VH-VL binders against Lysosomal-trafficking regulator (mv). Designs and how they scored, part 23

Target 1, 99 residues: Lysosomal-trafficking regulator (mv), of Drosophila melanogaster (Fruit fly) (q9w060r2686to2784)
Amino acid sequence: SLNSQILYNFAAKFLPVDGEIEGEIIITDLKLYFLATYRCRYFNVNCDIANITEIWLKRYQHQETAFEILLDTNKSLFFSLQNADDWKIMREVFCDKIV
Key: E = the ipSAE of ESMFold2; O = the ipSAE of OpenDDE; V2 = 0.75 times the mean of E and O plus 0.25 times the DockQ between their complexes.

## First folded at step 16 (VH-VL; framework fv_nivolumab)

Design k6 (from w4 with light chain K28S R31S D50Y S92Y; at its last look DockQ between E and O 0.71; V2 from the best seeds 0.77)
Fold by OpenDDE, look of step 16:
Structure k6 (fold): chain C 99 residues (1-99), chain A 121 residues (1-121), chain B 107 residues (1-107)
Amino acid sequence: as target 1 above (99 residues)
Amino acid sequence: QVQLVESGGGVVQPGRSLRLDCKASGFTFDDYAMHWVRQAPGKGLEWVAVIFYDGSNPTYADSVQGRFTISRDNSKNTLFLQMNSLRAEDTAVYYCAKGYYRGLSGYFDYWGQGTLVTVSS
Amino acid sequence: EIVLTQSPATLSLSPGERATLSCRASQSVSSYLAWYQQKPGQAPRLLIYYASNRATGIPARFSGSGSGTDFTLTISSLEPEDFAVYYCQQRYRWPLTFGQGTKVEIK
């Protein structure tokens, strides 16, 4: 198995249905990771970029800093960026998937 | 209480290989990404490689890509750097460095004292 | 890669004086900038992360500021132990990169 190299990482929250987890989004050549800043149920959430069908900008706590990743499995992952400027990275990397 | 101790440095000829070890203690090793950072004599710092907490996604600087391999044994709290096809410009003190917080971070809050690698004919 | 340029190369000051170190990035790094201190024969020590956050145990005389491309490390009043080389480092884009360093030496 080939490992993919890290390209970016930025502060973010993973937003499961039962709360929010502080961590960071990590973008590699092939995968998008979320790693929490502490050990928890959602310490490592990840998906293959190839399986991402769409990315939608969303609101979270009255700020347009969140986004939803739709996967080809009909599952989705909801994140919030701690820094709005980091969305520039998202646009750059996922320009073909952002709706 | 956090300690990182590098070993394995020495003098080698160009084209040869060398493996560095870094023994970690004082923290939950398998929670943190680990890095190698090097410093040529009298020069600045150069990031070399990172590895995730679970040993996945090794990532390298272009200068060492294809020649160096970063790995870890979490059961032994040890970080490794396998250096192949060594060049003169690889001459440096090699530091292992701990990621600042659990995950990746990209900041280094603890460093070893380094081990010197000298590549010369 | 993002290139970080530090200035001045050398800063000669006396204890008690204010030190101002600059780090300029070739492109924006947002606030993902750290500062390290390195004394002769020692490993680097993290001073500041995320542009302005002091690492644990770092004295209040150290402060970081800036965002985007221009960053500053300030030592409000130099102590004898502060004479060292200081490096900035970005983690906005990989590979991680360091500035070439600023040497703060005693006048």
Scores: ipSAE 0.844, ipTM 0.951, lowest interface PAE 0.6, mean pLDDT 95
Fold by ESMFold2, look of step 16:
Structure k6 (fold): chain C 99 residues (1-99), chain A 121 residues (1-121), chain B 107 residues (1-107)
Amino acid sequence: as target 1 above (99 residues)
Amino acid sequence: QVQLVESGGGVVQPGRSLRLDCKASGFTFDDYAMHWVRQAPGKGLEWVAVIFYDGSNPTYADSVQGRFTISRDNSKNTLFLQMNSLRAEDTAVYYCAKGYYRGLSGYFDYWGQGTLVTVSS
Amino acid sequence: EIVLTQSPATLSLSPGERATLSCRASQSVSSYLAWYQQKPGQAPRLLIYYASNRATGIPARFSGSGSGTDFTLTISSLEPEDFAVYYCQQRYRWPLTFGQGTKVEIK
């Protein structure tokens, strides 16, 4: 009740226009984080959950395990899951935002 | 070689405080979230707390929320647990633990030897 | 929080026998389940992560299986050093939780 708390974590790739960055999505009660496995300019990518407007299921490299998080600034973050079953976590947390 | 060494345990009366330290070596400390796990004598394991690689986002078990504070000093490769308002049920061996992979993980491949905290009148 | 229930509480066996240990979760944890071994006076030792992957240096006689709510640790042929307490642990949802343990003891 006093601090933001970690709720879930699972393996993912962050998909900037210039690559694939391996790491971990961490969901807290207030934020979504992506932490890369190595130090790079995308080492810690995060957003407030309150600022997420829509989440879109996408295809990446012929796989339907990717998703795009659209922010209230009209910017987006693109990820793919390492383990397809982790969609259950995304649906549990973000069901009201998934299009 | 990965090593975690806890210290600061002892015998204290209920309502008092202790600070536990965990000195880390043999890995890039700043790449890992760090955890505390405890075990009451003759009992099973209970996860206590975690903190992010940079000292942000402390998260606690309900049994210790509001009384314990996890923190870290990355310049000294040291993890801390400040334990306030101690209760008899906090009596346990306290382990610091490192995740199997970088980041948060939640699978603990390296543990310290543990430090005993005894809370009794 | 997710409760893990281990059975049996105590498993009395001889060296060379097969041990089968069960862990049941109160809700699905997908495959986010680990197994640890603990001997008296020692810290736990990670055996299995992600339900079935052996941790580095763990002998092939240890295997894990299951997903969802029902998980099994199997020790195919007990060695003298395998008599210990075994814990399951989930990391599907925080806070992380452990089962209450199964003691594997010499008959």
Scores: ipSAE 0.746, ipTM 0.902, lowest interface PAE 0.9, mean pLDDT 91
ESMFold2 (binder alone), look of step 16: mean pLDDT 93; pTM 0.951

Design k7 (from k2 with heavy chain L52T; at its last look DockQ between E and O 0.47; V2 from the best seeds 0.00; counts 0 for: pae E 11.8 > 2)
Fold by OpenDDE, look of step 16:
Structure k7 (fold): chain C 99 residues (1-99), chain A 119 residues (1-119), chain B 107 residues (1-107)
Amino acid sequence: as target 1 above (99 residues)
Amino acid sequence: QVQLVESGGGVVQPGRSLRLDCKASGFTFDDYAMHWVRQAPGKGLEWVAVITYDGSSPTYADSVQGRFTISRDNSKNTLFLQMNSLRAEDTAVYYCAKGYYRGSYFDYWGQGTLVTVSS
Amino acid sequence: EIVLTQSPATLSLSPGERATLSCRASQSVSSYLAWYQQKPGQAPRLLIYYASNRATGIPARFSGSGSGTDFTLTISSLEPEDFAVYYCQQRYRWPLTFGQGTKVEIK
């Protein structure tokens, strides 16, 4: 919401059922955004952190580089981070929600 | 075709307030994060603030945190910077800058507007 | 914040010569590094993003390289219009930061 502070940004892929989208994840104190690096149908993906119920670490392309965000609406968002340092930060930031 | 036009700069005394506007055209304004970057006379560039494409999430440099407010009106394709409690060190040309592919590079810049804070 | 240190402060060259500009980060910024050109009285212009990607409309004589903490902007053959100040910028961590700039001046 308004006046939230951007805390982190990570190179990432959004992993919808029909492919993968390159972009970045922006984490504020209130929201998680995914912004694609090009105009596409998934260029506006976001969720309130407060609505995140669980985060599951997942494998993507035979590597443990992905995670699934479960929302209280029973919707989920799949992402993959491209940098190991960002993974470390992501796990620390969301440690309370990681299953 | 992309155009950013800043306005609102001027001379103010320390402690006073000033609001800058940036009118955008030539691109889908609400698809991109927008930034303010400033440059003191004869000095380098300093990032000031960013606001997300939807206007919901601002963030600031420590040097202006608590004093400046970045906001936007997507219906008017306009970016704002409310500057309160101005200091001499805030003297600079203020540029509005468009985020590159919603990222934090700046592919387009305005011409800048000069803000001078002096007693 | 991540501090970017550019070198040299001033680079004096002649048209046609090769220019090599350095940008060093106080900590790794991965490849989240951009280069800008600023001419007197003008706003900066994006040259390179993500360390080595040339922005739209940027001549091929401009190239960027590097990752982690050490980055280089190369102008293979200086044109008269290339004499300007060049800044690097990181977007790896907030706050975004710029280098102090390198002035490329005519010898």
Scores: ipSAE 0.016, ipTM 0.714, lowest interface PAE 7.4, mean pLDDT 90
Fold by ESMFold2, look of step 16:
Structure k7 (fold): chain C 99 residues (1-99), chain A 119 residues (1-119), chain B 107 residues (1-107)
Amino acid sequence: as target 1 above (99 residues)
Amino acid sequence: QVQLVESGGGVVQPGRSLRLDCKASGFTFDDYAMHWVRQAPGKGLEWVAVITYDGSSPTYADSVQGRFTISRDNSKNTLFLQMNSLRAEDTAVYYCAKGYYRGSYFDYWGQGTLVTVSS
Amino acid sequence: EIVLTQSPATLSLSPGERATLSCRASQSVSSYLAWYQQKPGQAPRLLIYYASNRATGIPARFSGSGSGTDFTLTISSLEPEDFAVYYCQQRYRWPLTFGQGTKVEIK
């Protein structure tokens, strides 16, 4: 395909160091996006999947529902998923990157 | 008050093109993905296309892939659907719909614009 | 893509009766299922999102339930304005898909 096709859409929270932004993760064949529920210019987030080097599984609010994405620029993105089935899908999709 | 107003529908011959516009007001347009959904006369709803908030990532139903192009102009709060190589089966009311607000699915819809493709 | 099958195609009932509408998915959609109402000559109206949450301004007589593949919209006591067509819609996987609709008509 010459343009990205949307493969997955997960309800999620973006978790900066001291905050929590509600939104959705959209995964295409080439990119991962986070779209906040409300407009927030500082949280218009996307990355190329090819630039993801590692994914670390994390707990959030005592549940194994979160993950941290490390990029080839040494920046990281921290998310929690709102649905356990989406958590399983995320692990399968990115299994080769999970530490 | 959230408002979506479609325009550009009409009667055209098969093989011709039309462009639909959807003018948005009452919300921050560039925070949301926008969709087109259509309904053939007397039939159910069919999702047609989506475009991301910034206009960078369109996705299409198989039935329109390669013929239709969704786009947006955030400076004018306007969503577009360019429909090329129209077929009789594209005859429908076309709705503009807003997605992703507060976990809502299609929480606001326009009133629709009718496209009729016939000889 | 995920096919949603609604049943029955037509539900003939009187005001005051309980309506039960079913939507079955060809594969699990978790709880990412919405319900819409459409009256003649109007655009669809969101009733229920995430399987069971009522949208803003929707009367309490509307309720949704289910997860996975089997979902139900219940109207506890039909009002005259509830005679319409109802659609389910999934957003678990792209492309987004709708059921074919259930018409609720007056007996």
Scores: ipSAE 0.008, ipTM 0.635, lowest interface PAE 11.8, mean pLDDT 85
ESMFold2 (binder alone), look of step 16: mean pLDDT 94; pTM 0.950

Design k8 (from k2 with light chain Y50W; at its last look DockQ between E and O 0.81; V2 from the best seeds 0.00; counts 0 for: pae E 2.2 > 2)
Fold by OpenDDE, look of step 16:
Structure k8 (fold): chain C 99 residues (1-99), chain A 119 residues (1-119), chain B 107 residues (1-107)
Amino acid sequence: as target 1 above (99 residues)
Amino acid sequence: QVQLVESGGGVVQPGRSLRLDCKASGFTFDDYAMHWVRQAPGKGLEWVAVILYDGSSPTYADSVQGRFTISRDNSKNTLFLQMNSLRAEDTAVYYCAKGYYRGSYFDYWGQGTLVTVSS
Amino acid sequence: EIVLTQSPATLSLSPGERATLSCRASQSVSSYLAWYQQKPGQAPRLLIYWASNRATGIPARFSGSGSGTDFTLTISSLEPEDFAVYYCQQRYRWPLTFGQGTKVEIK
């Protein structure tokens, strides 16, 4: 939406089945974006927050810094936060969706 | 090779409007968030606004919220700043800036355009 | 907003000397901190990002360190072209904010 505002941004990795992509997670009023640092297959990934059904905390490389976003389409997006403190914000923003 | 060129600055009276343009070249414009940053004469830098690569999520500093509008035309590689209800404290050199690695650091800046708001 | 306070306001040094600039945040910004250089009549230039990473083309004499609330920009040996104003900037939280700047001037 052109009327949404950026609320938060986090350094993160997108974790598709075929690797990991460094980039930024941007949370707006309506959407969650992942912007990869470099052009790749997953250069621009996003979802409407309204379509997020659940968020699960996950492990990535033996750290509790990853999370999986489940969408109403039964698709999911897997991310890892590079800064553990950013997860505190994630918990607050998506408290009603975190399982 | 990256180039940002601002234009549209000038002298205006308080309460008036002004639109700034920033023409970008030398990079894939529609991949990057673009920002406006201003600098009052003899003062420091102040972030003004950001817009995402696709023209979505315009976000503003509190000092300009409700008065300024950031937008972009990716087909023309141009960033805009519509400034309404201008105030004396809006007097500054306005820079357009490119996001670094698509983040919120600024690796390239224009040379700026001066906006003077005075009675 | 997160307030960045730079010190000293002015640093007077000679070419060849070591320059140490400080940036203190009102709250933790983790490592989401950048440094810029601005010369008179010019736009700022990115020096350091992520607190300690040199931007492309930045000489090795520039280095950044710190995390949380305290950050330092170091110029190991000042060159004549390094006399300028330096700004820190955080991108940890919106709105983005800059420090008030440190002027490095020739002694």
Scores: ipSAE 0.863, ipTM 0.953, lowest interface PAE 0.5, mean pLDDT 95
Fold by ESMFold2, look of step 16:
Structure k8 (fold): chain C 99 residues (1-99), chain A 119 residues (1-119), chain B 107 residues (1-107)
Amino acid sequence: as target 1 above (99 residues)
Amino acid sequence: QVQLVESGGGVVQPGRSLRLDCKASGFTFDDYAMHWVRQAPGKGLEWVAVILYDGSSPTYADSVQGRFTISRDNSKNTLFLQMNSLRAEDTAVYYCAKGYYRGSYFDYWGQGTLVTVSS
Amino acid sequence: EIVLTQSPATLSLSPGERATLSCRASQSVSSYLAWYQQKPGQAPRLLIYWASNRATGIPARFSGSGSGTDFTLTISSLEPEDFAVYYCQQRYRWPLTFGQGTKVEIK
């Protein structure tokens, strides 16, 4: 969206069922983007925040810094963040969607 | 080879407008966020603006918010900076910069184009 | 906005010496910090990203360390081409900001 502004940018891993993809999450006031570091099947992943129905807090590699995001299309996106500060911010931004 | 070439700099009076272009080659332009970064003569670096790979989410430094507009034309591999209501403190070399990999740090920079705002 | 303060402002050293450059943030930037080198009349060059990762083609004598608010760029043994201005840059919070620079000059 032309009236959207970037709010946050975090190092993250995208976790499809068969891999672990390094990249960045960018959060604007309207969208969430995942930009993979290297060209791959999941190079450009994004969704409208309005289409996120539920967020599930998860552990990944013994760290409580992961999210699974459920979309209104019944697809999900699973991410792991590098540190607790980033995870806290994401929890605050999406608090009304966390189950 | 990645190349970024800025153009459109020059000498203008305060209050006037100027448009900068940045032509990109040697990489898939619409895979990357693009930035403008400026440097006043003899001074340090100042980030100016960013635009995401798809042309969305233009975001600006406070010093230029409301006066500058970043945009891109992915079909022409070109980044733009429309600069309105120019002030003397906007005098700088303006660099276009490619985000590292996608949109983080600045791994490739153009040679820069000088904008001088003086009466 | 996050202010990055570099020290010293000027570092006068001879070739072969170790250079240690500091960057301090006004609030935590986690590990989201980069270092750039700039020579007169040239565009900046990315050296270090994510606090400690060398960019492609950067010699091993350059290393970065730190997290949170305190970061260091180390040049283990200065070469003649290393005399330049160095900038740190954070990308944790918007707007993106740079430090004011440290000039590394020949003694």
Scores: ipSAE 0.502, ipTM 0.848, lowest interface PAE 2.2, mean pLDDT 89
ESMFold2 (binder alone), look of step 16: mean pLDDT 93; pTM 0.948

## First folded at step 18 (VH-VL; framework fv_nivolumab)

Design m1 (from k6 with heavy chain Y101R R102Y; at its last look DockQ between E and O 0.74; V2 from the best seeds 0.71)
Fold by ESMFold2, look of step 18:
Structure m1 (fold): chain C 99 residues (1-99), chain A 121 residues (1-121), chain B 107 residues (1-107)
Amino acid sequence: as target 1 above (99 residues)
Amino acid sequence: QVQLVESGGGVVQPGRSLRLDCKASGFTFDDYAMHWVRQAPGKGLEWVAVIFYDGSNPTYADSVQGRFTISRDNSKNTLFLQMNSLRAEDTAVYYCAKGYRYGLSGYFDYWGQGTLVTVSS
Amino acid sequence: EIVLTQSPATLSLSPGERATLSCRASQSVSSYLAWYQQKPGQAPRLLIYYASNRATGIPARFSGSGSGTDFTLTISSLEPEDFAVYYCQQRYRWPLTFGQGTKVEIK
């Protein structure tokens, strides 16, 4: 599918160098979004899925429920998930990009 | 106090069009994705559509894809549903719904009163 | 599309009795499951979100449990106002889907 249709959404934290932002990850067939639970600089953080080159599995707060997304611009986005079941979606959708 | 008020329902012939409005008040409308949910008389609930806080990324149930268009005007705190090529199976009470938290949410803590759409000859 | 199957279709109970309502998902929905109450002629009311969290203003007699595919709504002691239809709903995989409902009625 080439349509931008919402497929999944689940709770997450976005972890910029200067904060910890609560929100939701939303996966469409073309893009990954993070929408924060309050207005801030990072209210809408997004990337094209085609521009994701690598995904690195990480630990956060003693749980293996986090990941770092590396983009083709050499920027990275760091997220933590709220529960283990949500991680399964990330592995299913992005299995070919996980390092 | 959160309020959602639907309007625009009525009786229409099959193949015709109808537009529903949902006027929102009591919260910051452009922080939230908004949804339409419908319920045929005597039946269960069916999710219809969602749109992002900024009017992007409309997504639809398969049953209405290509016929219905969700949109919003944040300057007027109003959500819309344009319903084209209406069919008898579109007969339902249509609710607009707000999520419990910011983002897409998908837990509907506030619902309008609903507006009835009847598609019959 | 995730199918939510509620059971039983109808519970016939008396005030003061305990009600146990089940919702089973065709695939895991993690904990992203809600319960709603709907009375005739009214919009649904959110009772439980994220499987077990009571929404604001919901009495303590309502509780939710479960994760993955199997979920339960329990009403510990039925009050007269609790006789209604109850729906479960998932918001994990799109499209969003509702169960077909369980009607709780006076025996």
Scores: ipSAE 0.567, ipTM 0.875, lowest interface PAE 2.0, mean pLDDT 89
Fold by OpenDDE, look of step 18:
Structure m1 (fold): chain C 99 residues (1-99), chain A 121 residues (1-121), chain B 107 residues (1-107)
Amino acid sequence: as target 1 above (99 residues)
Amino acid sequence: QVQLVESGGGVVQPGRSLRLDCKASGFTFDDYAMHWVRQAPGKGLEWVAVIFYDGSNPTYADSVQGRFTISRDNSKNTLFLQMNSLRAEDTAVYYCAKGYRYGLSGYFDYWGQGTLVTVSS
Amino acid sequence: EIVLTQSPATLSLSPGERATLSCRASQSVSSYLAWYQQKPGQAPRLLIYYASNRATGIPARFSGSGSGTDFTLTISSLEPEDFAVYYCQQRYRWPLTFGQGTKVEIK
């Protein structure tokens, strides 16, 4: 939505099956975005927050700041936050979806 | 080199409207979020608005929410700020600022020279 | 919104002296803090981002430190061109906010 307001943005990595992309996670009123820090096939990965069914806590490279977003389409998005403090906010914002 | 050139400033009466333009060059405009930041005479900096690289998710400071509209035309490398219902407290130099990194970042690595908007009776 | 309070309001120093500027946040901003320099009649210039990273082209005499709520900009040895107003800015939470500024003036 063009009318969605930005609430948060965090340094993050997108973790597709074929690599690792540095960027940031951006949370708006309606959507969660991942924007890469460089142009690539994963420059903009996003989903409607309403379509998020579950969020699973994950470990990535010995860090406890990774998580997987499950969508109602049965697709999933795997991310890792670079700052532990940001994950506290993520857990708070999406507390009702954390499994 | 990166250049940002603001225009459209001037003197207006309260309640009137004004549109600012910012022409960008020297970088891939549609890869970066763009911002407006203003500075009242003799005062500090105040963030006004941001817009995503693709023109989505305009976000505003509370002080201008509902009155100002940020937009962009990537085909023209131009950022806009439509200011409606202007108030005396909107008097400021308005800077367009480039987001530091691809995406959003929230830092400003390049600024225009600014354009002065004066709202007075 | 997160309020950034800078101190001191004015810092009077001589060239060659060390300048220490403080920025305190009303709540934690993690390391999402930037510093800008503004000279009279000019637009601000980015000095530091992410609390301690120097922007491109910024001299080594500028350094940033801190995390959470307390941040410091240090100019190890003031050059004549360093006398200006300095602003801190947080991007941890929206809306983005600036400190009220510290003026570094020549003694």
Scores: ipSAE 0.832, ipTM 0.949, lowest interface PAE 0.6, mean pLDDT 95
ESMFold2 (binder alone), look of step 18: mean pLDDT 93; pTM 0.944

Design m2 (from k6 with heavy chain Y101R; at its last look DockQ between E and O 0.84; V2 from the best seeds 0.00; counts 0 for: pae E 2.4 > 2)
Fold by ESMFold2, look of step 18:
Structure m2 (fold): chain C 99 residues (1-99), chain A 121 residues (1-121), chain B 107 residues (1-107)
Amino acid sequence: as target 1 above (99 residues)
Amino acid sequence: QVQLVESGGGVVQPGRSLRLDCKASGFTFDDYAMHWVRQAPGKGLEWVAVIFYDGSNPTYADSVQGRFTISRDNSKNTLFLQMNSLRAEDTAVYYCAKGYRRGLSGYFDYWGQGTLVTVSS
Amino acid sequence: EIVLTQSPATLSLSPGERATLSCRASQSVSSYLAWYQQKPGQAPRLLIYYASNRATGIPARFSGSGSGTDFTLTISSLEPEDFAVYYCQQRYRWPLTFGQGTKVEIK
């Protein structure tokens, strides 16, 4: 996409159905990115913020530190936060999409 | 060994331009976001700019926004800072910096030696 | 942007003493805070990342603690090579910012 300005980044795990990938969530003015710490098939996961329809709080490993991002393409992305305080950023950026 | 080598510093008059280069070696350059950090003589550290691993998403400190342009050439393992409309307050040692881990880390474990930019009439 | 305020500005101590350096953020930075050491004429050296993790090769006498807005770097017993300027830096909200520094000098 066009150049985006980085606004926030924080540690997270990407949770594909078959794994747990350490990395960072990066939020720009146009996109959400996940960059894995180590190269893997999920090294560069991203979506346009405009394509996010809903965000659902979820539990992961008995902690309410996770969320699922639903896209307008019938795909979803599942993440867990390293630090629960990072929800303040999620609510700041995506408050109208959090269910 | 990871190495970052800055060049292009010098003395210029206010309103002029300079371009800084940072040559990287000893790591996979296109796995990392790269940063510029500066330090005015006798002063503290100021983050200047970052660019994403693929050359997208340049982001700048307010003090340089609209005047400086960060870019990279991954085929040559080189980071650039184009500095236009220079002001006296841009006088500093400019460091090229790499994150502690792959990706956009923001913890700078490798720094170049720095290159001095002096903006003086 | 997030302002990091370090205190004290100067800390005058003798070798063998404990140094306690403070960094306060104007807004929560969660745990995304680093500490650097800088000696004259040198680039900064990463000591601590993510508030409390020592970077590779950093001696155990350096420790970091805190979260949110209040952070501390502790040097348990000062060595002669530890007299330097120390900076905190956050990477939670952009732009990235550094504190103004604490100079640790020999008494």
Scores: ipSAE 0.516, ipTM 0.859, lowest interface PAE 2.4, mean pLDDT 89
Fold by OpenDDE, look of step 18:
Structure m2 (fold): chain C 99 residues (1-99), chain A 121 residues (1-121), chain B 107 residues (1-107)
Amino acid sequence: as target 1 above (99 residues)
Amino acid sequence: QVQLVESGGGVVQPGRSLRLDCKASGFTFDDYAMHWVRQAPGKGLEWVAVIFYDGSNPTYADSVQGRFTISRDNSKNTLFLQMNSLRAEDTAVYYCAKGYRRGLSGYFDYWGQGTLVTVSS
Amino acid sequence: EIVLTQSPATLSLSPGERATLSCRASQSVSSYLAWYQQKPGQAPRLLIYYASNRATGIPARFSGSGSGTDFTLTISSLEPEDFAVYYCQQRYRWPLTFGQGTKVEIK
């Protein structure tokens, strides 16, 4: 994988179909990572920002800080941010992809 | 118990290069991001660089960008800092620091004893 | 980068007294703020992370509070071993940055 410098990282949960994983979202120049707090099957979930086609605002656990990333492969990644300020940054960074 | 042991510090002239090593033990090294943090004599702490658990995404402070290279050998539980084009302002005790949690976190829960780098003509 | 400004520069107190240290950020860092203690000739030690969580092994007399731009480290009753330099550090935005430190010295 290509290396790129870290710009942001946010406390977050990855929400696969089979549960929720605590970790952090890391935004670099080229990629979005989710790194889990502990080693697990979802320890490193990542995608190229260039492959993100849409970002859908979602609600999770009565909070409006969740979002779903749609990739050009038709796969999606569902996340929930734990901080509203972080979500503001996310919306700013990916404003052109939010639908 | 977690241990971090830096080595490689010394006295060098400006423009020269130096490589620091940090030997880690007492934890699963390749689960954690590793950092270098430095402290000039009598001054505060300055974050220098970070590297992901798998050796990817090295990220640097502006003050060392383009001159320093952080890397790691997980098979040897060792973190490295290659310092090129050294300047007087690079004079400091260099600490290797372990990320607080698996992944990245951005906090440092364990530190080495530090190794002194002196850049002087 | 986010600038962290600590105050006071030096805090002179006696054992048993309450210490209050401030850290102000140039912009909001949410709760992504840590505190470290550094004694002379030693490496820093993590005290608080996420603004208010004590690290493993840290005595209860240490507490952190605050969010956004203003943070406080409180030592409820100073012990002789608490006289040291304390640094705040943010991880909300990269690059990671430290405050300039507050020295807690014996009066």
Scores: ipSAE 0.845, ipTM 0.950, lowest interface PAE 0.6, mean pLDDT 95
ESMFold2 (binder alone), look of step 18: mean pLDDT 93; pTM 0.947

